# Ledger of designs, part 24: VHH binders against q9c0h5r722to879

Target 1, 158 residues: q9c0h5r722to879
Amino acid sequence: WSSESIKKPMIVTSDRHVKKEACELFKLIQMYMGDRRAKADPLHVALEVATKGWSVQGLRDELYIQLCRQTTENFRLESLARGWELMAICLAFFPPTPKFHSYLEGYIYRHMDPVNDTKGVAISTYAKYCYHKLQKAALTGAKKGLKKPNVEEIRHAK
Short names: E, the ipSAE of ESMFold2; O, the ipSAE of OpenDDE; V2, 0.75 times the mean of E and O plus 0.25 times the DockQ between their complexes.

## First folded at step 17 (VHH; framework vhh_lunsekimig_d3)

Design n5 (at its last read DockQ between E and O 0.53; V2 from the best seeds 0.00; counts 0 for: pae E 3.4 > 2)
Fold by OpenDDE, fold request of step 18:
Structure n5 (fold): chain B 158 residues (1-158), chain A 119 residues (1-119)
Amino acid sequence: as target 1 above (158 residues)
Amino acid sequence: EVQLVESGGGVVQPGGSLRLSCAASGFTFSDYWLYWYRQAAGIERELIAVITYSGRTYYVDSVKGRFTISRDNSENTMYLQMNSLRAEDTGLYYCARLPEESNWEFDYWGQGTLVTVSS
């Protein structure tokens, strides 16, 4: 977990667009988690995050690794819960790449152990939910069609 | 030339078992996730199972506990073991290849093998 912004993507990339979007994405993640001043209500912040991951394929693995970062050694319980919630939301719209799938799966799986639970936050419950979402996404892939994610879909995914 | 060829279909009684094969050629087999689909008469094709590079497997609920997807990279062959077959499992079964950078779109399909479950 970090309270500071990132200056470069966590995953090395040569794509300048991904580089730029990665930094912005991290800020949005922080906003949703309550670690940064939000520019909009949480629902719309989540929509923006989901839309970026859905529309930019090269950003998806970056998105998930950022979420992993922000849910690791995060002692802000509300922030932590919201991070996992955001992961679940994103998984409803798109999985990571096949190459990154095993990493994310392993990360989620490790957090399914109740030993990770803290007072006030049942991390294992969030992780289990994400695990199921990931499995489903591995089967169905990313949201299909030309219609971008919408607020109702975000509400349903949460 | 990339090829996927399904085999092993046939007629079985309810409760019976069948093992399908998908023989692959013309590409590096181990570099791809592979999927099984099926299509019943008058119904859209539906995904039923996936196997990853490392052999991790995922299933739709309707086949969980009954079907097992597997792969042998040395033989370039994917399998579907089907147990406790039901009438609703009747259909044409397809294997499909998933490219890494295809936004989760399949680029090659087999011709299919017919599975009929009837008493």
Scores: ipSAE 0.854, ipTM 0.926, lowest interface PAE 0.6, mean pLDDT 95
Fold by ESMFold2, look of step 17:
Structure n5 (fold): chain B 158 residues (1-158), chain A 119 residues (1-119)
Amino acid sequence: as target 1 above (158 residues)
Amino acid sequence: EVQLVESGGGVVQPGGSLRLSCAASGFTFSDYWLYWYRQAAGIERELIAVITYSGRTYYVDSVKGRFTISRDNSENTMYLQMNSLRAEDTGLYYCARLPEESNWEFDYWGQGTLVTVSS
């Protein structure tokens, strides 16, 4: 977990646009999680995150790595809950690449044990949903990226 | 050059079994996700099963419990064990390779091996 901005992406890339977008994405994730001040309501912040991952395919793995970072050793319970919620929302719209799929699956799997649940936060429930979505992604892959996210789909994905 | 060569197809009675092989060459086999697809007359290729580079497997509902996908990285070969075969399993079976950096697009397909389930 970090309360600070990042100055470079988690994944090494030579694409300058992806580098810039990765830093902006981290700010949006922090805003959704309540770790950074935001003018927009959480639903519209989630829409922006999901839309960026949907539209910029090279950003998808970075998005999921940033979510893993922000849900690891995060002792702010509301922030932690929102981080998992955002992961579940994004997985409803697009998968990671095959390369990152197995790493994310392992991360999610170790959070499926109810021992990870804390007061007011059902981490294992989100993790089970995300795990199911990753298994489905292996079978349906690119089909999940066909439709642009919208507000009603974001609300439903929660 | 990347090659994927299927074998093991044939004619079998309903309820019977077949084992398909997909022999691979020209790439680091252990680094790739591998798929089985089939194509029956009059329809598009349909996904059957997936095995990831880490050995995780996924199946479509219509073959769960009847088909088993596996890989032997020392032999550069993927397998599909097909049990309790039905007439609807008839078709041309293909293996396909999925690059890890792709956006879920296959870059190589085999030629296919024909499976016919009939009495």
Scores: ipSAE 0.295, ipTM 0.646, lowest interface PAE 3.4, mean pLDDT 83
ESMFold2 (binder alone), look of step 17: mean pLDDT 83; pTM 0.829
OpenDDE, look of step 17: ipSAE 0.765; ipTM 0.888
ESMFold2, fold request of step 18: ipSAE 0.284, 0.291, 0.245; ipTM 0.647, 0.661, 0.628
ESMFold2 (binder alone), fold request of step 18: mean pLDDT 83, 83, 83; pTM 0.828, 0.828, 0.829
OpenDDE, fold request of step 18: ipSAE 0.849, 0.848; ipTM 0.924, 0.923
ESMFold2, last read: ipSAE 0.293, 0.290, 0.271; ipTM 0.657, 0.655, 0.642
ESMFold2 (binder alone), last read: mean pLDDT 83, 83, 83; pTM 0.827, 0.828, 0.830
OpenDDE, last read: ipSAE 0.849, 0.851, 0.850; ipTM 0.924, 0.925, 0.924

Design n6 (at its last look DockQ between E and O 0.74; V2 from the best seeds 0.00; counts 0 for: pae E 4.7 > 2)
Fold by OpenDDE, look of step 17:
Structure n6 (fold): chain B 158 residues (1-158), chain A 119 residues (1-119)
Amino acid sequence: as target 1 above (158 residues)
Amino acid sequence: EVQLVESGGGVVQPGGSLRLSCAASGFTFSDYWLYWYRQAAGIERELIAIITYSGRTYYVDSVKGRFTISRDNSENTMYLQMNSLRAEDTGLYYCARLPEESNWEFDIWGQGTLVTVSS
């Protein structure tokens, strides 16, 4: 977990667009998690995050690794919970690439152990939820069609 | 030439078993996730099983506990062991590969092998 912004993508990429958007994405993640002042309500922030990942394939793995970062050694319980919530939201719209799938699956799986639960926050429950969503996403792929994610879908994905 | 070739289809009675094969050539077999699909008459093609390059497997509910997907990287072959076959399992079975960095889009398909489950 970091309270500061990232200066470059966490995943190596040659995609200039991904490079440009990665830092902004991280800020949005921080906003949703409550670690950064938000310019919009949480649902809209999540929508923006999900929309970015949905519309930009190259940003998906970056998105998930950023979420992994922000949910690792995060002692801010509300922040931590929201990070996992955001992961679940994103997984409702798109999986990571096959290349990154195993890493994310392993990460989620490791957090399914109740030993990871903290006072007031059942991380294991979030992780289990994410695990199932990841499995489903692996079978179905990303949200299909031309219609982008909407607020109602975000709400439902929580 | 990059290709996938299915085999092993046939006619079986309900409750019977069948083992399908998907032989790959022209590419590094171990670098790809592999999929089994099937298509019944008049129905859209449906995903039934996945095996990752690391050997992780995923199944749709309709085949869980009955079908087993596996791969032999040394032989460039993927398998589908089908047990407790049902009439609704009848269809043309396809294998496909998924590129590692893809947007979950398949780039190579086999021609299919027909499985008929009937009394």
Scores: ipSAE 0.561, ipTM 0.810, lowest interface PAE 1.1, mean pLDDT 93
Fold by ESMFold2, look of step 17:
Structure n6 (fold): chain B 158 residues (1-158), chain A 119 residues (1-119)
Amino acid sequence: as target 1 above (158 residues)
Amino acid sequence: EVQLVESGGGVVQPGGSLRLSCAASGFTFSDYWLYWYRQAAGIERELIAIITYSGRTYYVDSVKGRFTISRDNSENTMYLQMNSLRAEDTGLYYCARLPEESNWEFDIWGQGTLVTVSS
């Protein structure tokens, strides 16, 4: 977990556009999780995150790595819950690449045991939902992300 | 030359079984997700089953419980065991390779092997 901005993406890239978008994406993730101030309500912040992952395919693995970072050793309970929510939302719209799929599956699986739950935050419930979505992504891969995300779809994905 | 070659197709009666093979050459077989697709005449290819490089499997609902996908990395071969075959399973069966860095786009397809379920 970090309260600070990042200056480089977590995945090495030489693409200047991807580098810029990765740093902006991290700010949006922090805003959704309540770790960075935002004027937009959470629903619209989630829409912007989902839209970036949908539109910039080179950012999808980066997005999921950032979410893993922000949900690891995160002791701010509301922030932690929102981080898992955002992961579930994004998985409704686009998968990671096949390379990252296995890593993310393992990460999610480790959190499915209720021993990981904290007071007021049912981490295992979010993780089970994310796991389900990730399994479906392998089956519907390229078909996911055909439509631009919209507010009603974000509301349903929560 | 990178190649996938399907075999094992044939004619079988409803309720019967067939085992398809997909032999790979020209690449590191164990590094790839592998897929089975099928295509009935005049219809688009449809997904059947997936096996990842780590051995996890996924199936579409229409074949779940009847078909089993597997791989043998020492023989560079993927298999599809098809049981309880139905007339609707008739079609040309393809295997395909998915690069791990792709956005879920296949780069190599086999030529197909024909399965006919008929009396």
Scores: ipSAE 0.149, ipTM 0.554, lowest interface PAE 4.7, mean pLDDT 82
ESMFold2 (binder alone), look of step 17: mean pLDDT 81; pTM 0.801

## First folded at step 19 (VHH; framework vhh_lunsekimig_d3)

Design o1 (at its last look DockQ between E and O 0.70; V2 from the best seeds 0.00; counts 0 for: pae E 4.4 > 2)
Fold by OpenDDE, look of step 19:
Structure o1 (fold): chain B 158 residues (1-158), chain A 119 residues (1-119)
Amino acid sequence: as target 1 above (158 residues)
Amino acid sequence: EVQLVESGGGVVQPGGSLRLSCAASGFTFSDYWLYWYRQAAGIERELIAVITFSGRTYYVDSVKGRFTISRDNSENTMYLQMNSLRAEDTGLYYCARLPEESNWEFDYWGQGTLVTVSS
């Protein structure tokens, strides 16, 4: 977990667009988690995050590794819960690449143990939910069609 | 030349078993996820199982507990063990390749092998 912004993508990339969007994406993640001042209500922030990941394939693995970062050693309970919630939301719209799948799956799996639960936050419950969503996404892939994610879909994904 | 060739289809009675194979050639087998699809007459093709690089497997609910997907990277072959077959399992079964850095678009399909479950 970090309270500071990132200055470059967490995953090395040659894609200039991904490089540019990665830092903005991290800020949005921080906004949703409550670690940064939000420019919009949480649902709309989540929508923006989901839309970026959905529309830009090269940003998906970056998105998930950023969420892993923000949910690791995060002692802010509300922030932590919202990070996992956001992961679940994103998984409803797109999985990581096959290349990154095993890493994310392992990360989620390790957090499914109730030993990881903290006072007031059942991390294991969030992780289990994400685990199932990841499995489903591995079968179905990303949201199909040309219609972008919407607020109603975000609500349903929570 | 990239090829995926399915085999093992046939006619079986309900409750019976069948083992399908998908033989791959012309590419690095271990660099791809592999999928089984099936298509019943008059119905859209449906995904039924996937196996990752390392052998992790996922299934749709309709085949869980009955079907087992596996791969042998040394032989460049993927398998589908089908047990407790039902009439609704009848269809043309396809294997498909998914690239490592994919937008979840399949770039190669087999020709399919026919599975018929009937009394």
Scores: ipSAE 0.803, ipTM 0.903, lowest interface PAE 0.6, mean pLDDT 95
Fold by ESMFold2, look of step 19:
Formats: structure tokens, sequence, C-alpha cells
Structure o1 (fold): chain B 158 residues (1-158), chain A 119 residues (1-119)
């Protein structure tokens, strides 16, 4: 977990556009999770995150690894819950690449045990939802990611 | 030259078994996710099973528990063991490959092998 800005993407890239968008994406994730001040309501922030990851191919894996970072050793319970919620929202719209799919699945899987739950945060419930979506992505991945995110579908994903 | 060649199809009674093969050549077999699809007459192709480059498997609900996908990277061959076959399993069975770096786009398909389940 980090409260600080990042200066470089977590996935190595030479694409300057991807590098710039990765840093902005991290700020948006922090804003959704309550770790960075935001004027926009959470629903609008989630839309911005999902749209950015959907529209820039090199950002989908980056998005998910940033979410893994921000949900690991995160002792701010509201932030932790929002981080898992955001992961679930994004998985409703697009999967990671096949390359990253297995790594994300492993991360999610080890959070599916209720032993990971804390008072006020049902991590295993979020993880089970994310796991189901990731399983579907392996089966129907080409269908996912063709439709631009919108607020009504974000409400549905919650 | 990339090739995917399905074999092992045939006619079988309901409740019977078949083992399909997808022989691959012209590429590094271990770098790809591999899929089985089937197409019944008048219906769009439907996915039935997936095996990743690391060996993880996924199945659609209609075949879960009856079909087993596997791969042998030393023989460059993927398999589909089909048990407890039903009339609804009748169709052309295709294999396809998915590059790990792709955006979920298949780049090659086989020609298909026909499976007919009838009495």
Amino acid sequence: as target 1 above (158 residues)
Amino acid sequence: EVQLVESGGGVVQPGGSLRLSCAASGFTFSDYWLYWYRQAAGIERELIAVITFSGRTYYVDSVKGRFTISRDNSENTMYLQMNSLRAEDTGLYYCARLPEESNWEFDYWGQGTLVTVSS
C-alpha cells in the first residue's frame, strides 16, 4: 500500500503515453479509495478509472497491478474495501491480458478465504466476485472490453 | 507455417466417450493458450474448454465434469477427453490458439473434426 504518488508505471514500458497515463491512473485509484483528496464523487472517479484502463490497451495490466499494490498490507479498512470494490468494477468491463491473467487470478484466489476478512471489510466476498469475473474473462475475454464503461453499468457491477 | 489439425472425431452412442486431438506445428506451442470450440448446425461457435500456457483449465458449465482438456507440450498436442456424451454435444469441434500478448484475439483455427452423438 502507498499514500504517495508514483513517478513511473509498475510495468516496464517505453511508451510515453502509457507512462503518463499510468501515473494519472494511480492518482485516480487513490482518489477512489479515499487516500487522495477528490472533488468528484466516487462513482465518477470509478468511471474515469474504468474508462482510462479500457481505452488505453497498455494500461489494463497496469491498472490491476496498481490495485494489487494498494490492497496489499493496507490497514485503512475503508480504503481496502474501496480498492477491492474498484477491482470488481473494472473486471466487469475488461480482463487483463492472457499474460497477466494467471497472476491476477492467484492474487484474488488467496484472498477468497474468510480468514482474510477484517471487522467491517468482507475481503473474501469481493475476492469471490472478482474471481468469478476473471473466470468468465478466460472463457469470454474477446466479448469483454468492446463496450465503453458507463455509470449505469458501474452501478450494476457494484 | 502455423497449423492446427484436429482429429479423433466420429460417431458414438449417447453416454459414450471420445478423445479429440489437436496437433500443432509451426510455432512455440508452450507460449499459447489453447481452446476447444464447437459448432452445431445453424448455431454460432461456442467455447467449451480452455487450457492456458501454464496448464490451468476452464470449462463452460454444460461440459464441466464430463470433458477434460489437457496438453502435452513435448508432443505439441492438445487433447479433449469427452465422456458421458449427449446428443447436444454433436457438432464440429475446433481448436484455436490465443497468443499470451494478444488482446484476446485468436490468430489461428483448425479445420474441425466432426463428433456425432446418435443412437
Scores: ipSAE 0.191, ipTM 0.592, lowest interface PAE 4.4, mean pLDDT 80
ESMFold2 (binder alone), look of step 19: mean pLDDT 83; pTM 0.827

Design o2 (at its last look DockQ between E and O 0.63; V2 from the best seeds 0.00; counts 0 for: pae E 8.2 > 2)
Fold by ESMFold2, look of step 19:
Parts: C-alpha cells; structure tokens; sequence
Structure o2 (fold): chain B 158 residues (1-158), chain A 120 residues (1-120)
C-alpha cells in the first residue's frame, strides 16, 4: 500500500504514453480509495478508472497490479474495502491479459478465506466475486459483448 | 510454419467415448494457452475447454464433468477426452492457440478440425 504518487508504472514499458497513463491511473485509484483528494464523487472516479482499463488494453495488467499493491498491507480499513470494490468493478468490464491471469487468480484466491476478513471489511466476499469473474474470462476471453463502462453499469457492478 | 492438426474424431453412439488429439509444430508449444472449440452445422464455433501454459483447465458448463482437456508438452500435443457423449456434442472440433501478448479471442492459428458424430 502507498499514499504517495508513483513516477513510473509497475510494469516496465517503453511506451511513453503508457507510462504517463499508468501514473495518472494510480492517482485515480488512490482517489477512489480515499487516499488522495478528489473533487469528483467516487462513482465518477470509478467510471474513469474502468473506462481507461476498458479502452486501453495495454494498461489492464498495470491496473490490476496497482490494485494488488494498494490492497496489500493496507491497514486503512475503508481504503482497503474500496480497493477490493474497485477491483470487482473493473473485472465486470475487462479481464487482465492471459499472461497475467494466473498471477491475479492466485492473489484473489489467497484472499477468499474468511480469515482475511476484518470487522467491517468482507474481503473474502469481494475476492469470491472477483474469482468468479476471472474464471469466466478465461472461458469467454475479453468478455465479448460488454458495453463501454457507464455510471449505471458501475452502480450495478458494485 | 505454425501447424495445428486435430485427429481422433469419428462416429460414436450416445454414452460413448472419444479422445481427440491436437498435434502442434512450428512454435514453442509450452508458452501458449490452448483451446478446444466445436462447431455444429449452421452454428458459430463455441468454446469447450481451455488449458493454460501451466496446466490449469477451464470448461463450459455443458461439458464439465464429461470432458477432460490435457496437454503433453514433451510431445507438443493437447488432448480432449470426451466421455458420456450426447447427440448435442456432434460437430467439428478445432484446436486453437492464444498468444500470451495478444488480446483475448484473437487466435492466430486454428486447426482444420476433426469431426465427431454422436448418433445411433
């Protein structure tokens, strides 16, 4: 977990545009989780995160790695809950690449045990939902036929 | 040249079994996710099963418990063991590979297919 900005993406890339977008993405994730000041309400911040991942396929793995980072050793319970919530929202719209699928599946699986739950944060419930969506993606690929993220669908996906 | 060749199809009665093979050449077999699809006449190809480069498997509900996908990286071959076959399993069975750096569903190579007919 970090309260600071990042200057480089978690995944090494030579694409300068992807590098810039990865850093902006991290700020948006922090804003949704309540770890960075935001003028927009959380629903619209989530929309922007989901839209970036949906539209820029090269950022999808980076997005999920950033969420894994921000949900690991995060002792701010509300932030932790919102981080898992955002992971669940994004998985409703797009999966990681096949290369990263197994890593993310393992991460999610380790959090499905209720032992990881804390008072007020049902991590195992979020993890089970994410696990289901990720398994479905392996069977159907990039979730053919899903609409572009929009506010109504994000409310439904939560 | 990348090549995928299916074999093992045939005519079988309901309740019977078949084992399909997908022999691969021209690429590093162990680096790819591999898929079985089937296509009944007049219908679009449908996914059946997936096996990852590490051996994890996924199945659609209609074949879960009856079909088993596997791979043998030393022989560059993927298999589909089909048990308890039903008439709706009739179709042309294809194997496909998914490059790890491509988008989902962007298979770059397909086999020619092997026909499975389940009928009396």
Amino acid sequence: as target 1 above (158 residues)
Amino acid sequence: EVQLVESGGGVVQPGGSLRLSCAASGFTFSDYWLYWYRQAAGIERELIAVITFSGRTYYVDSVKGRFTISRDNSENTMYLQMNSLRAEDTGLYYCARLPEESNWGEFDYWGQGTLVTVSS
Scores: ipSAE 0.022, ipTM 0.422, lowest interface PAE 8.2, mean pLDDT 79
Fold by OpenDDE, look of step 19:
Structure o2 (fold): chain B 158 residues (1-158), chain A 120 residues (1-120)
Amino acid sequence: as target 1 above (158 residues)
Amino acid sequence: EVQLVESGGGVVQPGGSLRLSCAASGFTFSDYWLYWYRQAAGIERELIAVITFSGRTYYVDSVKGRFTISRDNSENTMYLQMNSLRAEDTGLYYCARLPEESNWGEFDYWGQGTLVTVSS
C-alpha cells in the first residue's frame, strides 16, 4: 500500500498509452479507496476505473497489480475493504491477461484464509468473492459488445 | 498451418462416459489457453471448459463434477473426460485456441467438431 502516487507503470510496458494512463488509473484507485480526494462519487470513480480496464486491454494487468499493491499491507481498514471491492467490480467486466492470470489467482487465493481477517474487515470474504469472479471471467472473458460499462452494472458488481 | 482436430465422439447411454481428444499442430501448444465448446441442435454454441498454460481448469456449472478438461503438452493434445452423461450433453463439441491478446472471447482457431449423442 502506498499513499503516494506512482510515477510510472508498475509493469514494464512499451505502450505509450498504457504508460500515460497507468498513473491516472492509480489515482482513481486511490480515490475509490478513500486514500485520495475524490473528484466524483464512488460509483462514478469505479465506473471510470472499470471503463479504462475494459476499453484498454493493455491496462488490465496494470490495473490488477495496482490493486494488489493497494490491498497489500494496508492497515487502513476502510481503504482495504474498498480496494477489494474495486477488484471485484473490475473482475465483473474483464479478467487479467492469460499471462497475469496465475499471479492474480494466487494473490486472491492467499487472502481467502480467515487468518487474514482483521477487526471490522473480513478480507477472506472479499477474496472468496473475487476468486469466484475471476473464475467466471476466465471462462467468459471480458464484457462483450460495444456498450461500455454503466453505473447500474457497477452497482450490481459491487 | 495451425490445426485443431477433435475426436472421440459417439453414441452413449445416459450415465455413460466418453473421452474426447483435441489434437493440435502447427503452433506452440503450451503457449495457449484452450477451450471446449459444445453446440446442441438449434442452440447457440456454449462454452463449457477452459484449461490454462499450466493446466489450471475452469468449468461452467452445468458440467462441474462430471467433466474434466486436461492437456498433455508433450503430445499437443487436450482432452475432455465426460462422465455421468445426460441427454442435454448431446451436441457437437469443439476445441478452440485463445490467443494471448484476446480476452474478448475471440478465438482464432476452431476444430471441426466431434459429435456426442447421449440417448437411451
Scores: ipSAE 0.640, ipTM 0.836, lowest interface PAE 0.8, mean pLDDT 93
ESMFold2 (binder alone), look of step 19: mean pLDDT 79; pTM 0.786

Design o3 (at its last look DockQ between E and O 0.01; V2 from the best seeds 0.00; counts 0 for: pae E 13.9 > 2, placed apart)
Fold by ESMFold2, look of step 19:
Structure o3 (fold): chain B 158 residues (1-158), chain A 120 residues (1-120)
Amino acid sequence: as target 1 above (158 residues)
Amino acid sequence: EVQLVESGGGVVQPGGSLRLSCAASGFTFSDYWLYWYRQAAGIERELIAVITFSGRTYYVDSVKGRFTISRDNSENTMYLQMNSLRAEDTGLYYCARLPEESNWDAFDYWGQGTLVTVSS
């Protein structure tokens, strides 16, 4: 977990557009989680995050690893809960790449253990929800096209 | 030093239009969400419009459909196009950039304001 801006993406890439978008994405994630000041509706911040991941294919794994970073060793309990919410929201719209799928699944699975709930936040409950969303996103993508992010679907995913 | 300078205010008739500018310096303009606020006499500042670093926009209901926020990252300037102005739109208009959350002791950055008067 970090309160600071990032200057480079967490996944190595030579794509300058992806590099710039990764830094902007991290700021948006911080805003949604309440770790960065924003005078904007949380639903619209989540919409911007989901739209960037949906529309920029090379950004999807970066998005999920940024969420993993911000939910790991995060002792700000409301921020932690919002981070898991955002992960669930994004999984409603796009899966990670096949390469990253197993890593993200393992990350989510490790957090399904109730021992993580001792901090007064039901992390295991959020993780179980994300696990189901990850499986649905992979199946939906394989079967038919994923929907473009919109506010109504984000409200449903919360 | 971070600076925000509003301009373009003036006196207009009801139903008229006005375009405000916010010239920014001292920070990486393209990395920040930017905000327009307004303040009528004796009232707290109210948020009216937001533009993200990617150009998406959000408005409060009282100005939606009449005002348009935009930005030009190559000129480090954001704009507020105000159409169909009403007497209730009279006030001092501020552009703003909020500090990063990690800087809990940092000052908020505001311009000096530009006055918009809708009269008669």
Scores: ipSAE 0.005, ipTM 0.195, lowest interface PAE 13.9, mean pLDDT 76
Fold by OpenDDE, look of step 19:
Structure o3 (fold): chain B 158 residues (1-158), chain A 120 residues (1-120)
Amino acid sequence: as target 1 above (158 residues)
Amino acid sequence: EVQLVESGGGVVQPGGSLRLSCAASGFTFSDYWLYWYRQAAGIERELIAVITFSGRTYYVDSVKGRFTISRDNSENTMYLQMNSLRAEDTGLYYCARLPEESNWDAFDYWGQGTLVTVSS
């Protein structure tokens, strides 16, 4: 977990667009998690995050590694819960690449043990939910069609 | 040349079993996720199972507990063990590959398919 912004993508990439969007994406993640002042209500912030990951395929692995970062050693319970919630939301719209899938799956799996739960935050419950979402996404792939994610879909995914 | 060749289809009675094979050639087998699809007459092709590089497997609900996907990277072959077959399992079964960098939007190669008919 970091309270500071990132200056470059966490995953090395040659894609200039991904490079540009990665830092903005991290800020949005921080906004949703409550670690940064939000420019909009949480649902709309989540929508923006999900839309970026959905529309920019090269950003998806970056998105998930950023979420892993923000949910690791995060002692802000509300922030931590929201991070996992955002992961679940994103998984409803798109999976990581096959290359990154095992890493994310392992990360989620390790957090499914109730030993990780803290007072007031059942991390294991969030992780289990994400685990199932990931498995489903591995079969179905990303949201199909030309229609972008909407607020209702975000609400439902949460 | 990249090739995927399905085999093992046939006619079986309900409750019976079949084992399908997908033989791959012309590419590095271990660099791809592998999928089984099926297509019933008049119905859109549907994904039913996937196996990752390391052998992690995922299934759609309709085949869970009955079908088992596996792969042998040394033989460049993927398998589908189908048990407790039902009439609704009837269809053409296809294998497909997905590269590690894929965004899940393209399957570049399909086999010709193998027909599975479940009928009393």
Scores: ipSAE 0.670, ipTM 0.848, lowest interface PAE 0.8, mean pLDDT 93
ESMFold2 (binder alone), look of step 19: mean pLDDT 82; pTM 0.819

Design o4 (at its last fold request DockQ between E and O 0.65; V2 from the best seeds 0.00; counts 0 for: pae E 4.9 > 2)
Fold by OpenDDE, look of step 19:
Structure o4 (fold): chain B 158 residues (1-158), chain A 119 residues (1-119)
Amino acid sequence: as target 1 above (158 residues)
Amino acid sequence: EVQLVESGGGVVQPGGSLRLSCAASGFTFSDYWLYWYRQAAGIERELIAVITFSGRTYYVDSVKGRFTISRDNSENTMYLQMNSLRAEDTGLYYCARLPYESNWEFDYWGQGTLVTVSS
């Protein structure tokens, strides 16, 4: 977990667009998690995050590794819960690449043990939810079609 | 030349079993996720199972507990063991290749093998 912004993508990439968007994406993640001031309500922030990951394929692995970062050693319980919630939301719209799948799966799996639960935050429950979503996404792939994610879909993905 | 060739289809009675094979050639087998699809008459093709590089498997609900996907990287062959077959399992079964760095776009398909479940 970091309270600071990132200056470069966490995953090395040659894609200039991904490089540019990665930092903005991290800020949005922080906004949703409550670690950064947000101008929009949480649902709209999540929509923006999901839309970026959905529309820009090269951002998907970056998005998930950023979420892994923000949910690792995060002692802010509300922030931590929101991070996992955001992961679940994103998994409803798109999986990581096959290349990154095993890493994310392992990360989620390790957090499914109730030993990781803290007072007031059942991380294991969030992780289990994400685990199932990841499995489903591995079968179905990303949301199909030309219609972008909407607020209602975000609400249902929580 | 990249090839995926399905085999093992046939006619079976409800409750019966069948084992499908997908033989791959012309590429590094272990660098791809592999999928089984099926298509019933008049219905859109549907994904039913996937096996990852490391052998992790995922299934749609309709085949869970009945179907088992596996792969032998040394033989460049993927399998689908189908048990407790039902009439609704009837269809043309395809194997498909998913690249390591893909955006979930399949780039090669087999010709399919027909499975008919009827009394």
Scores: ipSAE 0.763, ipTM 0.889, lowest interface PAE 0.7, mean pLDDT 94
Fold by ESMFold2, look of step 19:
Structure o4 (fold): chain B 158 residues (1-158), chain A 119 residues (1-119)
Amino acid sequence: as target 1 above (158 residues)
Amino acid sequence: EVQLVESGGGVVQPGGSLRLSCAASGFTFSDYWLYWYRQAAGIERELIAVITFSGRTYYVDSVKGRFTISRDNSENTMYLQMNSLRAEDTGLYYCARLPYESNWEFDYWGQGTLVTVSS
């Protein structure tokens, strides 16, 4: 978890567009989670996050690893809950790459044990939901991402 | 040269079983997700099962509980055990590979093996 901005993406990349967008994406994730001041309401922040991941395929793995970072050792209960919520929202619109799918699945699986709920957040419930969405992504991954997210879909995906 | 060769198809009665094989050569088998697809006459190919490079499996609902996908990295072979076969399972069964570093793009397909279930 971090309260600060990042200067570099978490995944090594040579794509300058992806590098620049990764730093902006982290700010948006922080805004949705309540760890950074935002003027827009959470629903529209989530829409912007989902739209960036949808439109920039090279950013998708970075998005998910940033969410893993922000939900790891996060002791701010509302922030933690919103981080898992945002992960579930994004998984409704686009998968990670097959490589990161395996890593994200492992991360989510480790959080499905109710022992994690002793942090005062029902992490296992969020993790089970994300796990099911990720499993479906393996079946439809190549076909995801054809439709731009809209606010109604974000509300429904929560 | 990359090759995927399916085998094990045949004619069976409803309720019967078959085991399909997809023999791979010309690449590092363990670096790939592997898929089974099938195609009935006049229909687009449909996904039926996936096995990841780490051995995790996923199935479409229509075959879940009846079909089992597996892989043997030492033999460079993927399998599909099909039980409780139904007429709707009739079709040409293909294997395909997905590079785990790709963006969900299959790069090679087998030629297919025919499965016919009596109706």
Scores: ipSAE 0.257, ipTM 0.625, lowest interface PAE 3.8, mean pLDDT 82
ESMFold2 (binder alone), look of step 19: mean pLDDT 80; pTM 0.787
ESMFold2, fold request of step 22: ipSAE 0.128, 0.181, 0.091; ipTM 0.557, 0.592, 0.529
ESMFold2 (binder alone), fold request of step 22: mean pLDDT 80, 80, 80; pTM 0.795, 0.798, 0.795
OpenDDE, fold request of step 22: ipSAE 0.750, 0.712, 0.761; ipTM 0.883, 0.869, 0.887

